VH-VL binders against Type III pantothenate kinase (coaX). Designs and how they scored, part 3

Target 1, 235 residues: Type III pantothenate kinase (coaX), of Pseudoalteromonas translucida (q3ijv0)
Amino acid sequence: MKLLIDVGNTSLKAKLWQNEQVQACDLNNLPWHAITHVIYACVGRSELLNAILAQAAFNSISCFEAKVTKTLGGLTCAYEHFNNLGIDRWLALIASFTLYPNKACIVVDAGTATTIDVLNCDGQHLGGWILPGLDLMTRSLTQNTQRVFDDENTPFTNQLGINTPNGLKNGALVATIGAINQAKPYLNDKNTQIIFAGGYGSLLQQQFKESIFDPMLVIKGLNYWYELDENSNKL

## First folded at step 15 (VH-VL)

Design p1 (from n5 with heavy chain G27Y)
Fold by ESMFold2, fold request of step 16:
Structure p1 (fold): chain C 235 residues (1-235), chain A 120 residues (1-120), chain B 111 residues (1-111)
Amino acid sequence: as target 1 above (235 residues)
Amino acid sequence: QVQLVQSGAEVKKPGASVKVSCKASGYTFRTYAMNWVRQAPGQGLKWMGGIIPIFGTANYADAFKGRVTMTRDTSISTAYMELSRLRSDDTAVYYCARGYYDRGFYFDYWGQGTTVTVSS
Amino acid sequence: DIVMTQSPDSLAVSLGERATINCRASQSVSYRGNSYMHWYQQKPGQPPKLLIYAASNLESGVPDRFSGSGSGTDFTLTISSLQAEDVAVYYCQQWHSTPYTFGQGTKVEIK
C-alpha cells in the first residue's frame, strides 16, 4: 500500500492506494506495517505533514515529493518554465494521461481557482487557463461593488437570473461553462474526454454530457507520478 | 529560539530506574518528533528511539526495548525517557533531539545532555 | 542493523589544509537516487550539530568549506581548508532504516 498526501495551503488530504484504488485512512491510525511508500505534494510544508513524514521515517518507509518536470513518461508540459505550473495541475494531467490513453482531454479542477488544461491524444499538454473559482467569482463582486448581494442559499444554475443572487451565482457558472467550451477548438479530436475534479467538479460535470467527475484525480496523479518517475530513475 | 532543556545529572545504583525530562520551547512541540540519543564515556552516539507527540506513539531501538519508555506531556511541552533495570554500561550522557523531516529526517536541535551514572 | 564505519579514527591536519573523512555502510543506504545518510559535528562538551544531509546537501549556516559526496555504501566528508573552529569529532549517520546508526566518529585535530 502507498500513502498519498496532497497538502494545500489550508488543509491536508491523505489517502491510501491499494489494488489500483483510492481508500480512506485515519491519520491517527495509519497501517504502517502495510505501507511501502509515502508520496506527497505540497506548496510549502505543514506541521502535520512533518509529523506524518517523521512517522514514516520511524517505520523505515521512504517518502517522495512530487515535482513538475518538462516531460514524464510520454507526457510533455506546455510551460517553457515548467516549474511555474502548479503541481496539482501537473498531477491532474498525469492522471488524465494515464487513465484515458489515446484520448485528448480537457482537465478541469474546480477548487478555490478553476483551472482548465488541454491535453492532446499524443500526451502533449497544450496549456490552459486559470480563473477564479465559483465562490471567489461571487465574493469578488459582493465585496467590491455596492449593489451586488448574495442571500447565501441561492444555488448555481445555468439559467438567466431573475434577481440579483440568481444573476450573480448563475453568471459565475455560465462564465465557467463558457471557458470550458472555449477549450474544445484547441482539440480537433472526436474522442475528447472532459474530466472534472475539485469541490465544484460534480456541479460542472452535470453541465457536460459524457464528461467524468473524479474527485480523486490529483491523488491518483500522485500515484501515477511515482510510477512514471520510478521508471525514469531506472534509466 | 528553539531550546531543549533537560533535567539535571543523576546517580543511580544498578537495578534502579531513571527518568530524564526534556522541555521544549520556541516551536510547536506536538508536531515534531523527539528523539533520544546516548553517548557512553569515550564512545559514539547511539539512537534509543523517538516519540511523535501529536500521535503519542513511540518507536524504540531493539537494544532498548523492554527497558525504555518514551512519553510526553503536551500541556508543558515536555518529553520523557525512562530507562529501567539500569546496569553499569548504561552510564552515559543522554540527549534529547528534535526530529525534523525536510528532504530527509534529521536531528536539528539537541538538548544540553543529561549525565546518568550507574555505580554500586 | 546497518553498521557505519568511519576512517580514519583520528586525523591531524595543518590549518588551511584539506581534511577527508570516509564513511562506509554495511549495506546500501541509497534508494531511488536518494542517500539516507547525514554528517554531524560534535565539539568538546557540546551536543552534535547537523552539517550535511542526504550525503551532499549543506545545512543552512554551515560554511561552504564543508562538502559531502558518495552514494550506496561509500561516503566522504571533506573540509577544503581546515579552520581552528573545525576541531571536533565528526559522525556519519544513516536513517535508511531503524535503528538509526552512527559511525564511531572521527576526531579532527590541528597538527
Scores: ipSAE 0.747, ipTM 0.915, lowest interface PAE 0.9, mean pLDDT 91
Fold by OpenDDE, fold request of step 16:
Structure p1 (fold): chain C 235 residues (1-235), chain A 120 residues (1-120), chain B 111 residues (1-111)
Amino acid sequence: as target 1 above (235 residues)
Amino acid sequence: QVQLVQSGAEVKKPGASVKVSCKASGYTFRTYAMNWVRQAPGQGLKWMGGIIPIFGTANYADAFKGRVTMTRDTSISTAYMELSRLRSDDTAVYYCARGYYDRGFYFDYWGQGTTVTVSS
Amino acid sequence: DIVMTQSPDSLAVSLGERATINCRASQSVSYRGNSYMHWYQQKPGQPPKLLIYAASNLESGVPDRFSGSGSGTDFTLTISSLQAEDVAVYYCQQWHSTPYTFGQGTKVEIK
């Protein structure tokens, strides 16, 4: 069993990995006797991480921090300065690469920011985009425009807005959808898998046929990072 | 600046108990392990155990299990080490040390030490 | 328990000369490219001070004349140019397994 930790900007997420599945866990009651490794990534900072790593240490469990590299197994980062790619994006790519072998992927992580990354069937990251997340899109307009107002009860839908709140939210959604669709021409493969993650991943996934929503994509990426990294070091 | 300030020297009789305190400042006390390491006169360093304040869980070296108790008061950022059934060979300087993990677990900050003398 | 053995027990080195301290673990303290070995400096009447962590990483604020190397069971602390303020006892420490254990220490003196 592995402990997987994703330290985001706002929260620390911890999961257990066992039998090729992500399992929920309680940080106050971790099965340390069954944990063999801790794999973690830091997009943000968390003091709590220190405590968890200390617990691991007391149990003689090795901890590994996932980092972006230019290559990892068959995966290649598009960034010349690969260190500038967010580790969350990298982990999503790693997971996609591993879960969907020999398929081109469009990887969308929709949270505070919406990231879109393109992966060809050969494991080459072709690049991507960073967009304001859906909430940030709507807030940016409501905060900066007196005439634009939002309603918390107005849903995001792929329809024309017939009022200001609908126009606002639906605009954000359609813009995001458009951005995702713009990724398709970069892939010559008709067998492209679109993968969604993040808080708005499910919502966006509904707009794309045959797409997948995996809320644990980044977390899974931690495990797969470890596995790929381990294999790379053995060679 | 990280500081660990320990309680003053102690003189105890065999069979007695001693409780040493370590007050931490300059960092988030709750989320860093506090360890205790002792050093007998003219001797090396021996790890006794550690506690993670936020969880309250302590791990002890086998050599001290049953005699040592590590506790903390998070409200005042203070860690405690109590050693019972003292004997002459417990005479040592006792250090509190903050534990940190970066590609391994090590002690990056130390208290000034507390001298405990056990004599009849 | 993992036994850490330092050599030599005492070392006298002239000012400006290189000092080398070795530490051997009774078993490997490395795992997947990481070496769980640390070095500390202890001056008389003072607590230990971290010098090197994870075999070769210099702790912040430590002069660059200090360096660490090694993997597996054999590790080395090097002072490239001994300074007067470097007179101290140096300890290696492993974290591979509980209990954490230290070497017996190496006393470095000026020749």
Scores: ipSAE 0.897, ipTM 0.969, lowest interface PAE 0.4, mean pLDDT 96
Fold by ESMFold2, fold request of step 16:
Structure p1 (fold): chain C 235 residues (1-235), chain A 120 residues (1-120), chain B 111 residues (1-111)
Amino acid sequence: as target 1 above (235 residues)
Amino acid sequence: QVQLVQSGAEVKKPGASVKVSCKASGYTFRTYAMNWVRQAPGQGLKWMGGIIPIFGTANYADAFKGRVTMTRDTSISTAYMELSRLRSDDTAVYYCARGYYDRGFYFDYWGQGTTVTVSS
Amino acid sequence: DIVMTQSPDSLAVSLGERATINCRASQSVSYRGNSYMHWYQQKPGQPPKLLIYAASNLESGVPDRFSGSGSGTDFTLTISSLQAEDVAVYYCQQWHSTPYTFGQGTKVEIK
């Protein structure tokens, strides 16, 4: 099995990969006897990651860090300076490309930031946007103005707000929905798949008919990155 | 700045035990592996094992398994190596070395060394 | 255990001249383009110091005259222009599998 580690801005997510599926694991009791490889990505520094990778080294297990490349298999990155694309965005594109072959995709990761990336059916990443995530949008206003306040029990909905918490929460959701809708004209394809990941991915998915929520999208992308990178190194 | 300060030199008789300490400062002790490497007089380097403080697990080289114990106390950022049933060929300088994983697993900072002499 | 064998055991090189040290592993210490070996320098009376990690990557603060190359079982450390401060013993080390092992060392002296 593989150990897949995604180090985000606020958390570390670790999962096992076996039998073509993602499985939970306990970082304090990893099954090193069964792990063959560690595949990881990180946006920044993680001291916990360093400890896990050291543990892999003591067990003579190879570790591989996913990196953005201009191309991988049939997938092409839009960025001229491809190293500037966040690795989490690249992994989400890889997973979408692999899971939905020959489909145009709008890939939305709704975490600390909300990222929107557009992938055509030929495997060309066309670019995307970075927005503040829903919580960051609301906190930026409550922290930087005296007149805006929040109610932790008020949900995000797509309706007009009739009080300050409604206006704050619903405005953040509507802005995000609007940005996703603005991505659609970049694709001339009725077979467009909208794919949501991240903590608010389920909420956003509910706003779009025939869309998919995959909470493990980036983690699956790590595995597919490894498989595609290995094939490129062969021939 | 990263510093590893080891306990002082020791003279022991065959059959005794020695416990060497390595006090770390200048970094987050619990998340970096601590390795132990020895060097007999006029000889090369030999890895003895290592410990990862946050997990508390140790990995020992087979040559020392059964005689070596590696522990740590995270509250005082200190790692320990204890070698038992000492014999004359255990006379060496014993180093602690911080293990760091960044594009490879390497020993980037070393203690000053602790001379252990085993003689009758 | 993976045996790391260095050659030569010692060498004397004139100041400003090139020094070359070979390290051979008893089995491959490379996998999927990564090399699981490092070079350390140990000056007299001092602990070892990391010079090169993963066969070819120069550690921070190490002068550009040091370089590493090789893959699989054969690796080379090169000092392009020997300086007086480079007098030391140099060790290769594999971390492909435990126990981690070092070469026997190569003593570099000024001729």
Scores: ipSAE 0.762, ipTM 0.920, lowest interface PAE 0.9, mean pLDDT 91
Fold by OpenDDE, look of step 15:
Structure p1 (fold): chain C 235 residues (1-235), chain A 120 residues (1-120), chain B 111 residues (1-111)
Amino acid sequence: as target 1 above (235 residues)
Amino acid sequence: QVQLVQSGAEVKKPGASVKVSCKASGYTFRTYAMNWVRQAPGQGLKWMGGIIPIFGTANYADAFKGRVTMTRDTSISTAYMELSRLRSDDTAVYYCARGYYDRGFYFDYWGQGTTVTVSS
Amino acid sequence: DIVMTQSPDSLAVSLGERATINCRASQSVSYRGNSYMHWYQQKPGQPPKLLIYAASNLESGVPDRFSGSGSGTDFTLTISSLQAEDVAVYYCQQWHSTPYTFGQGTKVEIK
């Protein structure tokens, strides 16, 4: 059993990995006797992480921080300065590469920011885009314009807006959808898999047929990072 | 600045108990492990155990199990080490040390030490 | 328990000269490219001070004349140019497994 920890900007997420599955866990009651490794990634900072790693250390459990590299197994990062790629994006790519072998992938993580990354069937990251997340898009307009107002009860849809709140939210959604669609021409593969993650991942996934929503994509990426890293070091 | 300030020197009789305190400042006490290491006169360093304040979980070296108790008061950022059934060979300087994990677990800050003398 | 053995027990070095301290673990303290070995400096009447962590990483504020190397069971602390303030006892320490254990110490003196 592995403990997987994702330290975001706002929160720390911890999961257990066992039998090729992500399992929920309680940080106050971790099964340390069954944990063999701790794998963690830090987008943000968390002091709680220190305590968890210390607990691991007391149990003689090795901890590994996931890092972006130029290559990992068959995966290659598009960034010349690969350290500038967010670890969350890299982990999403790793997960996509592992879960969908030999398939081109469009990986979308929709949170505070919406990230879109393109992976070809050979494991080459081709690059991507960073967009304001859906909430940030709508908020930016309501905060900076006198005539644009939002309604919390108005849903995001891909339909034409017939009032200002609809126009605002639907505009954000279709802009994001458009951005995702712009990724498709970079892939000459009919067998492209679109993968969604993040808080708005499910919503966006509904707009794309045959796409997948995986809320644990980044977490899974931690495990797969470890596995690929381990294999790379053995060679 | 991180500081660990320990309680003063102790003189005890064999069979007695001693409780040493370590007050931490300059960092978030709850989320860093506090460890205890002792050093007999003219001897090396020996790890006794550690506690993670936020969880209250302690880990002891086997050599001290049954005699040592590590506790903490998070409200005052203070860790405690109690050693019971004292004997002459427990005479040593006792250090509290903060544990930190970065590509490994090590002790990055130390208290000034507390001398405990056990004599009849 | 993992036994840490330092060599030599005592070392006299002239000012400005290189000092080398070795530490051997009874079993490997490395895993997947990481070495779970640290070095400490202790001056008389003072607590230990962290010098090197994870075999080769210099702690903040420590002069760059200090360096660490090694993997597996054999590790080395090097002072490239010994200074007067470097007179102390140096300890290696492993954290691979509990209990965490220290070497017996190496006393470094000025020749």
Scores: ipSAE 0.883, ipTM 0.964, lowest interface PAE 0.4, mean pLDDT 95

Design p1 (from n5 with heavy chain G27Y)
Fold by ESMFold2, look of step 15:
Structure p1 (fold): chain C 235 residues (1-235), chain A 120 residues (1-120), chain B 111 residues (1-111)
Amino acid sequence: as target 1 above (235 residues)
Amino acid sequence: QVQLVQSGAEVKKPGASVKVSCKASGYTFRTYAMNWVRQAPGQGLKWMGGIIPIFGTANYADAFKGRVTMTRDTSISTAYMELSRLRSDDTAVYYCARGYYDRGFYFDYWGQGTTVTVSS
Amino acid sequence: DIVMTQSPDSLAVSLGERATINCRASQSVSYRGNSYMHWYQQKPGQPPKLLIYAASNLESGVPDRFSGSGSGTDFTLTISSLQAEDVAVYYCQQWHSTPYTFGQGTKVEIK
């Protein structure tokens, strides 16, 4: 099995990969006897990651850090300076490309920021957008204006607001939905898949028929990155 | 500023034990591996093992298994190496070294060394 | 255990001239294009100091006259223009498999 580690800005997510499935694990009791490789990606620093990688080293287990490349296994990055693309976005594209072959994809990762990336059916990443995430949108207004306030019991919905918390939260959701809809004209393929990940991915997915929510999209991307990179190293 | 400060020189008789300490400062002790490497007089370097303080797990080179114990006290940022049933060929300088993983697992900071002399 | 063998055991080089140290592993210490070996410098009376990690990457603060190359079983450390402060013993070290092992060392002196 593989140990897959995604290091974000505030947390570390670790999962085991076996039989094409993601499994939970306990970082204090990892099954090193069964682990063959450690695959990881870092947006930020994590000293806990260093401890886990040291454990791998003491067990003679190789560790591999995922990096953005211009191309990988038929996937092409849109960025002129491809290393400027966040590794989370690249991994989400890799997972989408692998899980939905020959489909055009709109890939949405709804976390602290909301990212929207467009992938055509030929494996060409066309680019994307970075938006403030839903919480950041609402917080930016409550912290930077005097009359806008939030009610912690008010949900995000797609309706017109009839009070200030409704207007604030629903406005953030509607703006995000609108941005996703604006991505559709960049694809002229009737076989388009919209894929959501991240903490608000389920909420956004509910707004789009025939879309998919995959909370493990980036983790799956780590595995597929390794598999595709393995083939490149054999060349 | 990362520093590793080891306990002072020891003189021991064959059959005794020695416990060397390594006090760390300037970094988060619990999340970096601490390795032990020895160097006999006029000889090269030999890795003895290491410990990862946050997990408390130690890994020993086979040549020292059964005689070496590596421990730590995270409350005082200190690692320990104890070598038992000492022999004359255990006379060496013993180093602690911090293990860091970045594009490889390497020893980026070393203690000043502790001389252990085993003589009858 | 993986045996790391350095050559030569000692080396005398004139100031400003090139010094080359070789390290051979008893089995490959490379995997998927990554090399699991490092170079350390030990000056007289001092603990070892990391010079080169992963065969070819220069550690921060190390002068650019030092370079590393090689893969698989054969590696080299090169000092392009020897300086007086480079008098030391140099060790290669593999971390591919435990126990981690060092070469026997190469003593570099001024001719």
Scores: ipSAE 0.752, ipTM 0.907, lowest interface PAE 0.8, mean pLDDT 91
Fold by OpenDDE, fold request of step 16:
Order: C-alpha cells, then sequence, then structure tokens
Structure p1 (fold): chain C 235 residues (1-235), chain A 120 residues (1-120), chain B 111 residues (1-111)
C-alpha cells in the first residue's frame, strides 16, 4: 500500500493506493504498518505535510517527492524549461500516458485554473494552455464591469444566454469548450482520448462524447510517477 | 527565527523520574516532530524518540521503551520528555531537536540541552 | 540497529588544509538514489548543528567549505580548508531505520 499526497494551493489531499485502486483514508488514522512508500507532490505549501512525512519517518517509510523531468519512461515534456511546468499538469500527463497507452490524449484539469495539455500517441507532450477557471472567468467580469451581474443559481450550460447571468456563465463554458476543441488539430489521431479532471471536470466532460472524467487523475499520477521513476532507475 | 528553549538542569536520585521541557517558537509547533537525543559525558549522541504534536503519537527507541514518555502541550508549544526509574548511566545532556523531512529525515534545530545528573 | 562507525576518532589538521572524515554504516542506508545520512557539528558546550543532510546537501548558513559525499555504506564529510572555528566533534547519523543512530564522533583539532 502506498500513501499518495497532493499538496495544492489551498488544501492537502491524501489517498491510499492498493490493488490498482485509489482508496480514501483518514490522516488521523493511517495504516502505517501496511504503507510501504509515501509519494507526494507540492504545488503549494502545507504544514500538515511535515507532520505526515514525520510519521512516515518514524515508521521507517521512505518518502518521494514527485518532480517534473524532461523525460519519464516513454513520456517527454514539451517545455524547454521543464521545471516551469506545474507538477499537477505533469502528473495528469503521466496518468493519462499510463492509463491510455499508445493513444493520443487531451488532458483537461478544470479547477481554479483550467489547464489543457496535449499528448500524442508516442508519449510526447506537445504543450498546452492555461485558462482562467470557470469561476474566475465569471468573477472577473462581475468585479470589473458595472452592468454584468451573476446569479449563483444560474447553471453553466452550452446554450445561448437570454439574460445576463446565463450569458455570463454560458460564455465562460463555451469559451472553455472552444479552447479544448482547439487542441484537436494538433493530433492527427482518430482515436484521441479526452480526459477531464478537477472540480468542473465532470461538467466539461458532459460536453464531449467518448470523453472520460477521472477526479483522481492527479493522484493516480503520483503512483504512476513512482512506478515509472523506479523502472527508469533500474535501467 | 526557530528557537527551542529547554528547562534547567536537574539533579535526581536513582529510581526517581525527571521531566524535561522544550518550548518551541518561530514555527508551527504542531506540525513538526520533536525529537529527544541524549549525550552522556564525553560520549556520542543517542536518539531516544520523537513525538508529532498534532497527532500526539510518539515513537521510542527500544532502549527506552517502558521508561520514557514524550508528551506535548500545543497551547504553549511545549514538548516534554519524562524518564523514569533513573539510573546513574542516565546522567547526560538531553536535547530536544526538531525533525524535518526533505529527501530524508533529519534534525535541523536543537535546544540548548538540559543536564540531568543521577547520583546517590 | 544500524551501527555507524566513523574514522578517524580524532584528526589534527593544519589551518587551511583539507580535513576528511569517514562514516561507515553496518548496512546500506541508501534507497532509490537517496542516501539516508546526515552530518552534524558540535562545539564544546553547544548542541549539535546540522551541516549536511541526505549525504550531500549543504544546510542553509553552512559555509561551502563543508561538503558531503557517499552512498550505500560509505560516506565522507570534507572540510576543504580548515578554519579555526571548525574545531569541533563531527557526527554522522542515519535515518534509514529506527532507532536513528549516530557515529561515535570525530574530534577535529588544529595541528
Amino acid sequence: as target 1 above (235 residues)
Amino acid sequence: QVQLVQSGAEVKKPGASVKVSCKASGYTFRTYAMNWVRQAPGQGLKWMGGIIPIFGTANYADAFKGRVTMTRDTSISTAYMELSRLRSDDTAVYYCARGYYDRGFYFDYWGQGTTVTVSS
Amino acid sequence: DIVMTQSPDSLAVSLGERATINCRASQSVSYRGNSYMHWYQQKPGQPPKLLIYAASNLESGVPDRFSGSGSGTDFTLTISSLQAEDVAVYYCQQWHSTPYTFGQGTKVEIK
């Protein structure tokens, strides 16, 4: 069993990995006797991480921090300065690469920011985009314009807005959808897999046929990073 | 600035108990392990155990199990180490040390030490 | 328990000269490219001070004349140019398994 930890800007997420599955866990009651490794990534900072790693140390459990590299197994980062790629994006790519072998992927993580990354069938990251997340898009307009107002009860839908709140929410959605569609021409593969993650991943996934929503994509990426890294060091 | 300030020197008789305190400041006390390391006169360093304040869980070296108790008061950022059934060979300087994990677990900040003398 | 053995027990070095301290573990303290070894400096009447963590990483505020190397069972602390303030006892420590153990220490003096 592995403990997987994703430290975001606002929160720490911890999961257990066992039998090729992600399992929920309680940080106050971790099965340390069954944990063999801790794999973690830090997009943000968390003081709680220190405590968890200390517990691991007391149990003689090795901890590994996932980092972006230029290459990892068959995966290659598009960034010349690969250290500038967010670890969350990299982990999503790693997961996609592992889960969908020999398939081109469009990887979308929709949270505070919406990231779109393109992976070809050979494991080459081709690059991507960073967009304001859906909430940030709507908030930016309501805060900076006098005539644009929002309603919390107005859903995001792929329809024309016939009032200001609908126009605002739907505009953000279709803009995001458009950005995702702009990724398709970079892939000449008829068998492209679109993968969604993040808080708005499910919503966006509904707009794309044959796409997948995986809320644990980044977490899974931690495990797969470890596996790929381990294999790379054995060679 | 991180500071660990320990309680003053202790003189005890064999069979007695001693409780040493370590007050932490300059960092989030709850989320860093506090460790205890002792050093007998003219001797090396020996790790006794550690506690993670936020969880309250302690881990002890086998050599001290049954005699040592590590506790904490998070409200005043203070860790405690109590050693019971004292023997002459327990005479040593006792250090509290903050534990940190970065590609390994090490002690990055130390208290000034507390001298405990056990004599009949 | 993992036994840490330092060599030599004492070392006298002239000012400005290189000082080398070795530490051997009874078993490997490295795993997947990480070495679970640290070095500390202790001056008389003072607590230990962290110098090197994870075999080769210099702690913040430590002069760059200090360096660490090694993997597996054999590790080395090097002072490239010994200064007067470097007179101290140096300890290696493993964190591979509990209990965490220290070397017996190496006393460095000026020749």
Scores: ipSAE 0.899, ipTM 0.970, lowest interface PAE 0.4, mean pLDDT 96

